VHH binders against ENHANCER OF AG-4 protein 2 (HUA2). Designs and how they scored, part 2

Target 1, 142 residues: ENHANCER OF AG-4 protein 2 (HUA2), of Arabidopsis thaliana (Mouse-ear cress) (q9xer9r771to912)
Amino acid sequence: EAAISRDAFEGMLETLSRTRESIGRATRLAIDCAKYGLASEVVELLIRKLESESHFHRKVDLFFLVDSITQHSHSQKGIAGASYVPTVQAALPRLLGAAAPPGTGASDNRRKCLKVLKLWLERKVFPESLLRRYIDDIRASG
Key: E = the ipSAE of ESMFold2; O = the ipSAE of OpenDDE; V2 = 0.75 times the mean of E and O plus 0.25 times the DockQ between their complexes.

## First folded at step 1 (VHH)

Design a10 (framework vhh_sonelokimab_d1; at its last look DockQ between E and O 0.10; V2 from the best seeds 0.00; counts 0 for: pae O 6.5 > 2, placed apart)
Fold by OpenDDE, look of step 2:
Structure a10 (fold): chain B 142 residues (1-142), chain A 125 residues (1-125)
Amino acid sequence: as target 1 above (142 residues)
Amino acid sequence: DVQLVESGGGLVQPGGSLRLSCAASGFTFSSYAVGWFRQAPGKEREFIGAISGSGDSTYYAVSEKGRFTISRDNSKNTLYLQMNSLRPEDTAVYYCAADLDYEPGSYLTSEYDYWGQGTLVTVSS
């Protein structure tokens, strides 16, 4: 069942869009994966997808999924909350690097990622000092 | 026309409970995340929590976890906020809002497209 959940999640990423339904479905699958101890693998998969994605718009979609998973996990009790929050925190440099790469073509990506970071800061999802550093880095790269 | 109408506010003693309602109309309620905010006098409007269109996902501000519960009844196009163990610092105008962009609901006021007029909650002995 773990393999099935993992494959289902990966499949969902191929058709991911910025719609409420798409982000929601993918989020639910991610949460299911966490129940099987796959949180780290899910985050790694997201990073690889971000890194291999050629379209900036889709990178934003993927990062919004990261946001959705993170916020859901932060707000919920249980395995998902205990798994994704620390995993995403540890992977944040890679996630941001892939979602908001340097260059003039990624200015909108930086804006969207910055917005997410500010949300995380406001809701204390991660340590303030950590988030502020990333916020400053993104601003400096723009 | 989209409309959000809060109700249930009033005066309550410290330690008391209150349940707010938000009646929604003018859009497909079940398709969108909705949330609660509050604004105390002289303070900025702050996020309390949000719930996805289906009700499968709820999000709360860290400070309100455990005391406040958000739910919805899509058959009635109604959003609820159950508030327990109320404190004087919970005194504020409470607002219902709808986020039509993506799910789950955002923590930022700027992300919400529609707002109610608010209902006043006063916690005082």
Scores: ipSAE 0.016, ipTM 0.330, lowest interface PAE 6.5, mean pLDDT 89
Fold by ESMFold2-Fast, scan of step 1:
Structure a10 (fold): chain B 142 residues (1-142), chain A 125 residues (1-125)
Amino acid sequence: as target 1 above (142 residues)
Amino acid sequence: DVQLVESGGGLVQPGGSLRLSCAASGFTFSSYAVGWFRQAPGKEREFIGAISGSGDSTYYAVSEKGRFTISRDNSKNTLYLQMNSLRPEDTAVYYCAADLDYEPGSYLTSEYDYWGQGTLVTVSS
């Protein structure tokens, strides 16, 4: 059961686009995986996909999926849905390192990631001191 | 401002045909998938089908396959729904919707970002 859910999520990442429908479907599948205790596996799949992705625009799509999963998890009342908040928090250095790389070619990536981090700060999704540190780091890399 | 305006609804007899139009503005129409939904009184909104921005790919709900055809004219920023062999069960308000880019922090209350106001189709003898 758990393996089927994980494989389905991994397969969906291959066709992920930036549209609300694409990200919404992937988000619902990630939430379903949480019911089997697979939040850490889902986040690890996202990290691996981000690190292996060659197209910078697709790295933004993947990070927007991280935002969607995180926002949904933050809004959840149940324990399974809420599991992504701490899991994503622990993974932020790896996720941001892949999604917002240094260099002039990644200026759009950094801008998009900054938008997400600022929103997370505004909505108190993660500790403010942690988010401010990442915002400053990304600003300094451009 | 993103706007979607449906037209072409009306009264039609069982077995008849109608073509609905949806005029889109406020976004790069050819870059985004757009689709049709319907909602009968007291029922939830039901997906009919969608068409990719280029028009090369179409997706239909299995229950409507063969009777309804979705098309688009990107030069006119218009989406169409051709409905054939209409049944009383097809009576509903028909909506077009645009699947635009995800914006950080938006709630995923539906799979589509923007909806039109709807056009009523009544199938009765």
Scores: ipSAE 0.443, ipTM 0.804, lowest interface PAE 1.1, mean pLDDT 86
Fold by ESMFold2, look of step 2:
Structure a10 (fold): chain B 142 residues (1-142), chain A 125 residues (1-125)
Amino acid sequence: as target 1 above (142 residues)
Amino acid sequence: DVQLVESGGGLVQPGGSLRLSCAASGFTFSSYAVGWFRQAPGKEREFIGAISGSGDSTYYAVSEKGRFTISRDNSKNTLYLQMNSLRPEDTAVYYCAADLDYEPGSYLTSEYDYWGQGTLVTVSS
């Protein structure tokens, strides 16, 4: 049921690490959540976790999870693609604002987020003009 | 050089218990999540569960509900698997594994980069 999938995803976020196994399993849970119509709830949870997170390294972990969910959904094209891709696109200002803030303390965060945005551009995950605008905004903030 | 060495396997009766160990060397053990897998004859390798670098959090495959417990001792660089209520279907070679950091753009297969050689568990009546 939807509540079990949501609770499992939240629990996985508490143990999330930057390893491929950790991010990969959290991604699978997020894909399951989309099957129950929960994609918007998952993205809102990720936004709130990013906005409340005080540690820069954990912000990167969370944004890499966003990347993994987005690319998996894009390649899959089914219900996850129809829900996560547009939902993440709409949330990019909040996601990037939290994950790649301006200032000297977050220069590595901005570098890592730019790497993700350039990959999304290469793989045509989102419209080119949109991605180039976000890339330019992040470069200007540093 | 990264090495993972499993031990503690053997022959056990149905309903019995075993504790497996995995000795790690060649990397900062406490910095990485590590996990257990198994492979029965003629089957593909399957995930059992994993534990965070600090040991504060564990994650198990749904099929292993309540019978298996993963733990680690970072002072000894050792990962453990406690297996209870063993059944003949648990007969397999058991592997420990460690994974590297996520790299954006990699296709997400369940691939671990470092593996032990395995320890055989046989559950036979």
Scores: ipSAE 0.042, ipTM 0.532, lowest interface PAE 5.7, mean pLDDT 84
ESMFold2 (binder alone), look of step 2: mean pLDDT 80; pTM 0.807

Design a11 (framework vhh_sonelokimab_d1)
Fold by ESMFold2-Fast, scan of step 1:
Structure a11 (fold): chain B 142 residues (1-142), chain A 125 residues (1-125)
Amino acid sequence: as target 1 above (142 residues)
Amino acid sequence: DVQLVESGGGLVQPGGSLRLSCAASGRTFSSYAVGWFRQAPGKEREFIGAISGSGDSTYYAVSEKGRFTISRDNSKNTLYLQMNSLRPEDTAVYYCTADSGVEYEPDSAYKYDYWGQGTLVTVSS
């Protein structure tokens, strides 16, 4: 069910780690949520969790989950799964602002987010001009 | 930073075995997720397997699971790849690689910070 899928996804964020198994389970739940029309709600949960997260390493874990969901969605030809690409694109300024904050204490966050953006550029996940702009913005903030 | 050097490549007969080693120089080897990729002539770099910094989690390409085994010894700063039941199709330059802990996509070459120079494995009769 929709409510059960949403609550399961939210709970998964609390125990999220950057292992393949953890990210994979959370990604599958996010794709299931999209089948019930909840892609925007899932992305909003991710934005709010990223913005409220105090531990910089946890922000990286959450952004890696965004990457996993986005790329899985991009590879799908089904309507429900594909919903994340445009939803994440619209949310990128908030997602990147939280995951890759400016300042010397966040240099590892910025470096890891840059790796993700370059991967998206290589795989043509989002428009090239958009990705190059975000890459330049993050480079300028360090 | 870490520098990686592969060894153990060579000529082997079909059905044979080889063990590759990758020696890491530098501090904090245990903090890196490390893996193996290969590249055959005229082809893209292909993922083989990866192992977490602690050694507790291993990941394999679907086509290689069961024939190849990845392991590490953090006390010796060394990564290993045991290759069994080798086929002519396994002929490639084998690269070891290290990342600062990006384990969720171990099969993504772009996530890895450091690469060795490669060691050639030729499987031929």
Scores: ipSAE 0.065, ipTM 0.431, lowest interface PAE 4.9, mean pLDDT 84

Design a12 (framework vhh_8pnl_2; at its last look DockQ between E and O 0.15; V2 from the best seeds 0.00; counts 0 for: pae O 4.2 > 2, unsure alone 63.1 < 65, placed apart)
Fold by ESMFold2, look of step 3:
Structure a12 (fold): chain B 142 residues (1-142), chain A 121 residues (1-121)
Amino acid sequence: as target 1 above (142 residues)
Amino acid sequence: QGQLVESGGGLVQPGGSLRLSCADAGFTFSDYAMAWYRQAPGKERELVARITSGGSTNYADFVKGRFTISRDNAKSTLYLQMNSLKPEDTAMYYCAADLEYEPDTGRYDYWGQGTRVTVSA
């Protein structure tokens, strides 16, 4: 059952799009994975997909999925909240480094990631000082 | 604003018919694929029918020819004709455009208020 959930999530990532429907389906699968203790594996897979992705638009798709998983898990406070919130927090340097790289080609990526970080700040998803530091770092990028 | 407003729900007996409407006030209707979803109490939302901007349609398996999705781009209106209704069709019905994910909603409900369909004797 765990292996079925993991395989389903991995397959969903290959066809992920930026639509509400696609991200919602992938989020549901990720929440199921947490019930089997697989949250760390899911986050590591997302990091690897982000780091290996060459297209800036697809990096945004993947980061919006990270956002969806994070906000959904935070609001539910169950097994998913206990595992995804700390795991994503620890992974933020790699996630943001891949999703919002410096350089002229990734200006849109940085803007969209800033929007997410500001929402996480407003909704107290992660510690304020941590989020403000990442926001400031991205704002300083050209 | 791109708010979709559903109407046409109500109470109907098994075997009856309803026509749902969805009006768009705030974006270019003709550029988007449109869909109807439903959510029964205690269940997740599920796709009922989808129609592309060009008019191609797709239906969930449970529809089995009972429902027809259509659109009128000149009136910016989406329709769902529902025939041969069954008690299992009881749900809130939502229309949706194939919209991009937006983080600030945080609740995955780019839908609207929905319109209730109740099928009981």
Scores: ipSAE 0.211, ipTM 0.702, lowest interface PAE 2.3, mean pLDDT 83
Fold by ESMFold2-Fast, scan of step 1:
Structure a12 (fold): chain B 142 residues (1-142), chain A 121 residues (1-121)
Amino acid sequence: as target 1 above (142 residues)
Amino acid sequence: QGQLVESGGGLVQPGGSLRLSCADAGFTFSDYAMAWYRQAPGKERELVARITSGGSTNYADFVKGRFTISRDNAKSTLYLQMNSLKPEDTAMYYCAADLEYEPDTGRYDYWGQGTRVTVSA
């Protein structure tokens, strides 16, 4: 049910790591949540977790999960793609602000987020002008 | 999808043994930590055992002392020796490479098709 899928996803974020297995499991849970119309709630959970996370490496893990969900949805034709692509697009300022903060301590975060944004640009996941603006912003914040 | 192929599953009685194999079909096996997962009917997928490229192992509490994970890097093959099997071990068993996520992959598919293990009288 919807509540079980949401709770499972929220719980998964507590133990999320950068392995393909960890991110893959969380991605499947996010896709399951979309079946119940919970894509916006999943993205809000990701935003809240990113904003509250103190460890910069964990912020990268969470943003890589955003990338996984987004690219999976973009590659598929159907409700999952419709739900996550526009929802993530709307959330990008908050997601990127948390995942790639300014300052010298976050240079690795910014580099990794830039790698994601460049791939989204190459694969036409989001509008080119929007992605170029974010790329320029992150480059300037270092 | 996945480049890994599992085999060795079957039907055994409680207390029996099975040896599962996972063969690499196209990636650099020796560079990766490898794992066995299982998914029982009506349950979530769970980690059974993990092994590093160097041979260090970790096991879920519910299989410690009964299962042994091993690898042969020269043969690009992962094994799971299952002893003292219980009805609760009935599941589809999956092989997975414990790869670090990279954005250029986009997709998380690294699973084989699985091999079914049934423990029943």
Scores: ipSAE 0.397, ipTM 0.802, lowest interface PAE 0.8, mean pLDDT 84
Fold by OpenDDE, look of step 3:
Structure a12 (fold): chain B 142 residues (1-142), chain A 121 residues (1-121)
Amino acid sequence: as target 1 above (142 residues)
Amino acid sequence: QGQLVESGGGLVQPGGSLRLSCADAGFTFSDYAMAWYRQAPGKERELVARITSGGSTNYADFVKGRFTISRDNAKSTLYLQMNSLKPEDTAMYYCAADLEYEPDTGRYDYWGQGTRVTVSA
């Protein structure tokens, strides 16, 4: 069942769009994966997808999925909360690096990532000092 | 880099009409919900109308059927047809764009610089 959930999630990434429906479906599958202890694997998969993605807009979509998973997990807590929140926090440098790489071509990506970081700050999803550092880093790279 | 540019504002007499346009650059227009806001001198910025990426519309109470928001995704352009304009409609009108992904933040990703609408006899 764990393998099935994992594969289903990966499959959803191939057709991921920025719509509420698409991100919602992928988020639900991610939450389901967490029940089988796959939170770390899911986040790693997302990182790999981000790093291998050539289109900037799709990187944003993937990062918005990260946001959705993170905020959903933060709000509901439980197994997903206990898994995804610390996992995403630990992986945040890689996630941000992949979602908003250096260069003028990624300025919109940086803006979208900043929006998410500010939201996390407002909602106290992660420690303030941590988020502020990342916010400053992204701003400095732009 | 994404940006919105409003146009179509101007001076009109009460009862007159204007059509505002908002052109996008640097982002995928069809993926965004779009909105018109306005701000009169000394007043808070307020929502005028909103249109989702799917085409659903919502209007402020003061619109009362006088304004119509629409979008042309092929042209990446947002419109606001304003009819039966009143002096109280005098304001700077802004277009804004926001994403429709979950969770709903209620915040906009892009704002225009505004176009001024003046309704006066």
Scores: ipSAE 0.025, ipTM 0.441, lowest interface PAE 4.2, mean pLDDT 90
ESMFold2 (binder alone), look of step 3: mean pLDDT 77; pTM 0.778

Design a13 (framework vhh_8pnl_2; at its last look DockQ between E and O 0.24; V2 from the best seeds 0.00; counts 0 for: pae O 6.5 > 2)
Fold by ESMFold2, look of step 5:
Structure a13 (fold): chain B 142 residues (1-142), chain A 121 residues (1-121)
Amino acid sequence: as target 1 above (142 residues)
Amino acid sequence: QGQLVESGGGLVQPGGSLRLSCADAGFTFSSYAMAWYRQAPGKERELVARIYSGGSTNYADFVKGRFTISRDNAKSTLYLQMNSLKPEDTAMYYCARGEVDYEPGSDFDYWGQGTRVTVSA
């Protein structure tokens, strides 16, 4: 059911690491959540985890999970594509603001988030003008 | 750090089976994510199957239960058991390995030279 899928995803976030396996498992759970109509809840949870995370390296782990969910949803289309792609697009200001903050302590975060944005641009995941604006904003903050 | 070397390809009839092997040398084979990719003439390279360092597997939709990826960490060897082969499976098959860490846009960083599989009607 919906509640079980949501709880499983939230539990996975507690132990998320930057490994391909960890991000892959969490991505699969997020895709499953979409079939229960929970994509907006999943993205809001990711935003709040990013905003509350104090460790810069873990912010990258969480944003890489956002990347994995977004790209898998974009590739698959269907219910996941119809829900995650527009939902993540609407959330980008909060996601990037938390994941790639200004300041000398987060230069690696900005570099890694720029890599993701450039990849999304190359793969046409989101409108080009939107992505170029975010890319410019992050470049200006560093 | 050794090169990835595929073997086990060849010519088979439709419905036949092949087992591909990929040998790697290194003290950290168990740490790698490993995969099989294929590239048919006129097509882009595509994922066939992957196996993560923790043992989890993932298969492309076209596999439909016909192939099984596995690894033997003691022998530093990756396998692909291919059953119920079809002419559409004709391609060059590549072994690939990736670092443990997630990398946007790329699952795998090191590739073998490939082994040819031909399924003739």
Scores: ipSAE 0.389, ipTM 0.799, lowest interface PAE 1.2, mean pLDDT 86
Fold by ESMFold2-Fast, scan of step 1:
Structure a13 (fold): chain B 142 residues (1-142), chain A 121 residues (1-121)
Amino acid sequence: as target 1 above (142 residues)
Amino acid sequence: QGQLVESGGGLVQPGGSLRLSCADAGFTFSSYAMAWYRQAPGKERELVARIYSGGSTNYADFVKGRFTISRDNAKSTLYLQMNSLKPEDTAMYYCARGEVDYEPGSDFDYWGQGTRVTVSA
């Protein structure tokens, strides 16, 4: 069921870690959710989890999952996978606002998010002008 | 980090055996856990076996007593010895680095290309 897939993904976010295995498994589950038309719901779950997360290192883990889903979708070109690229693009202000907050405690978050944005720029995942604007915004948040 | 390359799959009769290999071009093979996963047609990917850097192992219930995971750190190679194969073991088999952190841009093939195992009379 679609509802079961969504709930499984939400549960996976509670135990997400930085490891390739953890992020890879969550990525494949997110791709499966897209087959049921749930890409927007998956991205909304990621936004809510990011916004409620108290640990800055966990915010990086969640944003790396966003990167994994986005780059997998960009490379696969399938109809289900392709839905994540536009959905993540629309969500970037909320995702980046939560993942790379201002202040001295979040300098590692900003550095790691910048690394992701620069790779997206290099690989033409999103419009160049949009990515350059976010890169500049995050740099200014130091 | 290097790419993982699986090999050794093939067509085998029920009750037969296969030995799968996974070559890791990465420099730090000996320092992290390694795992074998499989994905049968129409099903999700599932853990088959894991081996830690210290040599301890974990197995899924459906392969205990039949499969043996091992590693050769000098060759940076992971193995899966598969005995008493059943039609239910038919799947694409993947290897993975169990405890290596995700790095944006390093590659998107979390488990390599996989190697196909078909168990059929």
Scores: ipSAE 0.442, ipTM 0.841, lowest interface PAE 0.7, mean pLDDT 85
Fold by OpenDDE, look of step 5:
Structure a13 (fold): chain B 142 residues (1-142), chain A 121 residues (1-121)
Amino acid sequence: as target 1 above (142 residues)
Amino acid sequence: QGQLVESGGGLVQPGGSLRLSCADAGFTFSSYAMAWYRQAPGKERELVARIYSGGSTNYADFVKGRFTISRDNAKSTLYLQMNSLKPEDTAMYYCARGEVDYEPGSDFDYWGQGTRVTVSA
């Protein structure tokens, strides 16, 4: 049940890749976790993984998973939507800070995070004013 | 990141066939969605076909079963078999590689220089 889903999700993060199958599997597990009220815990886990990750490309993978979870939850508008969308919104400063840290080495990360933010803007996942601020911040940090 | 190099373009008569290839020098060909785009003179670049890492495909409406996109992960090569070619298929054809191959991030960031396809009687 809850513990099993959480552990499965965490395990998936260790083997996460930038593929449809991998992102999809991890997303499904995240959605399952939300059914047990673990959305906040899942997002916190993602933040911790992002913050502790030393490889920039893996940070991008993790953030793309955040994107997948967020957009899936937004489109379904079920329990997952009610949980992950507001949780991710509240955690965006930490998520973006970890996924796209300052410095020249993270320029590609900023570019990819910017792409995601623009998608969220286009699809009205979060308030426009909020996303515009983050978009401007990322551009300014580059 | 590795370079994408298209080949196989040329001049062909209406109803003819061509097979385009895209060699990917990238380090993780199998992990990315790939696509063929085309751009005719005076027109915008448009998607022709997409293939995900898992092998699933989608095609533009104008393809109508005439083209087949495929990939050989062992050779890190993308293909586009083009049959029943029409004059309106004349364009520069580009190979593209995505950062991710799931729907929310299905855009492409890496592009080849293109190969020209000309369909003329």
Scores: ipSAE 0.018, ipTM 0.329, lowest interface PAE 6.5, mean pLDDT 88
ESMFold2 (binder alone), look of step 5: mean pLDDT 78; pTM 0.786

Design a14 (framework vhh_8pnl_2)
Fold by ESMFold2-Fast, scan of step 1:
Structure a14 (fold): chain B 142 residues (1-142), chain A 122 residues (1-122)
Amino acid sequence: as target 1 above (142 residues)
Amino acid sequence: QGQLVESGGGLVQPGGSLRLSCADAGFTVSDYAMAWYRQAPGKERELVARITSGGDTNYADFVKGRFTISRDNAKSTLYLQMNSLKPEDTAMYYCAKSDLGDYQPEEGYDYWGQGTRVTVSA
């Protein structure tokens, strides 16, 4: 059920690490949520978690999860692809602002987020002009 | 801002052994996936071995059973133990770290070291 899937996803965020296993498990829960029309709620949870997270390394873990969900959805046709790709695109300013903030303390965050944006560019996940603008903006923040 | 420094290369006879080291001289946190690459003169750079921060390893077919990649996180040092060396192993060896880490250990490697030269000849 929808509530169970959403609660499971929210709980998974508390123990998320940047291993393939951890991110893969959370990605599967996010895809399950999309089946119940909860993609916007999942993205909003990710935004709020990113904005409230105090540890910069944890912000990177969360953004890698955003990447995993987005690329999985992009590679698939149907509900997951229809839901997450446009929802993440609309949320990118908030997601990137939280995951790759300005300032010297966040240089590692910006570097890692830039690697993700370059993969999205290579794999045509989002419009090229949009991705190039975000890449330039983040590079200018250092 | 960290730099990777390779060492341990040299001249050896076929069948010999060498141990390469890669030291992180720049205060980098130890959660990166790491790799050894090599490049012979006039050839493209090729992957030799990878290791995740958790210790999972992957090897190119041409070195499997002969080379062992390992890391000492307390010393921020990556190693490549090279046994049963062949003339075809002659190359400059580079270490690299992945910005995508254990999440995508196949991607995101940067080369920051100057390399260490390995020559295998009679």
Scores: ipSAE 0.368, ipTM 0.631, lowest interface PAE 2.0, mean pLDDT 85

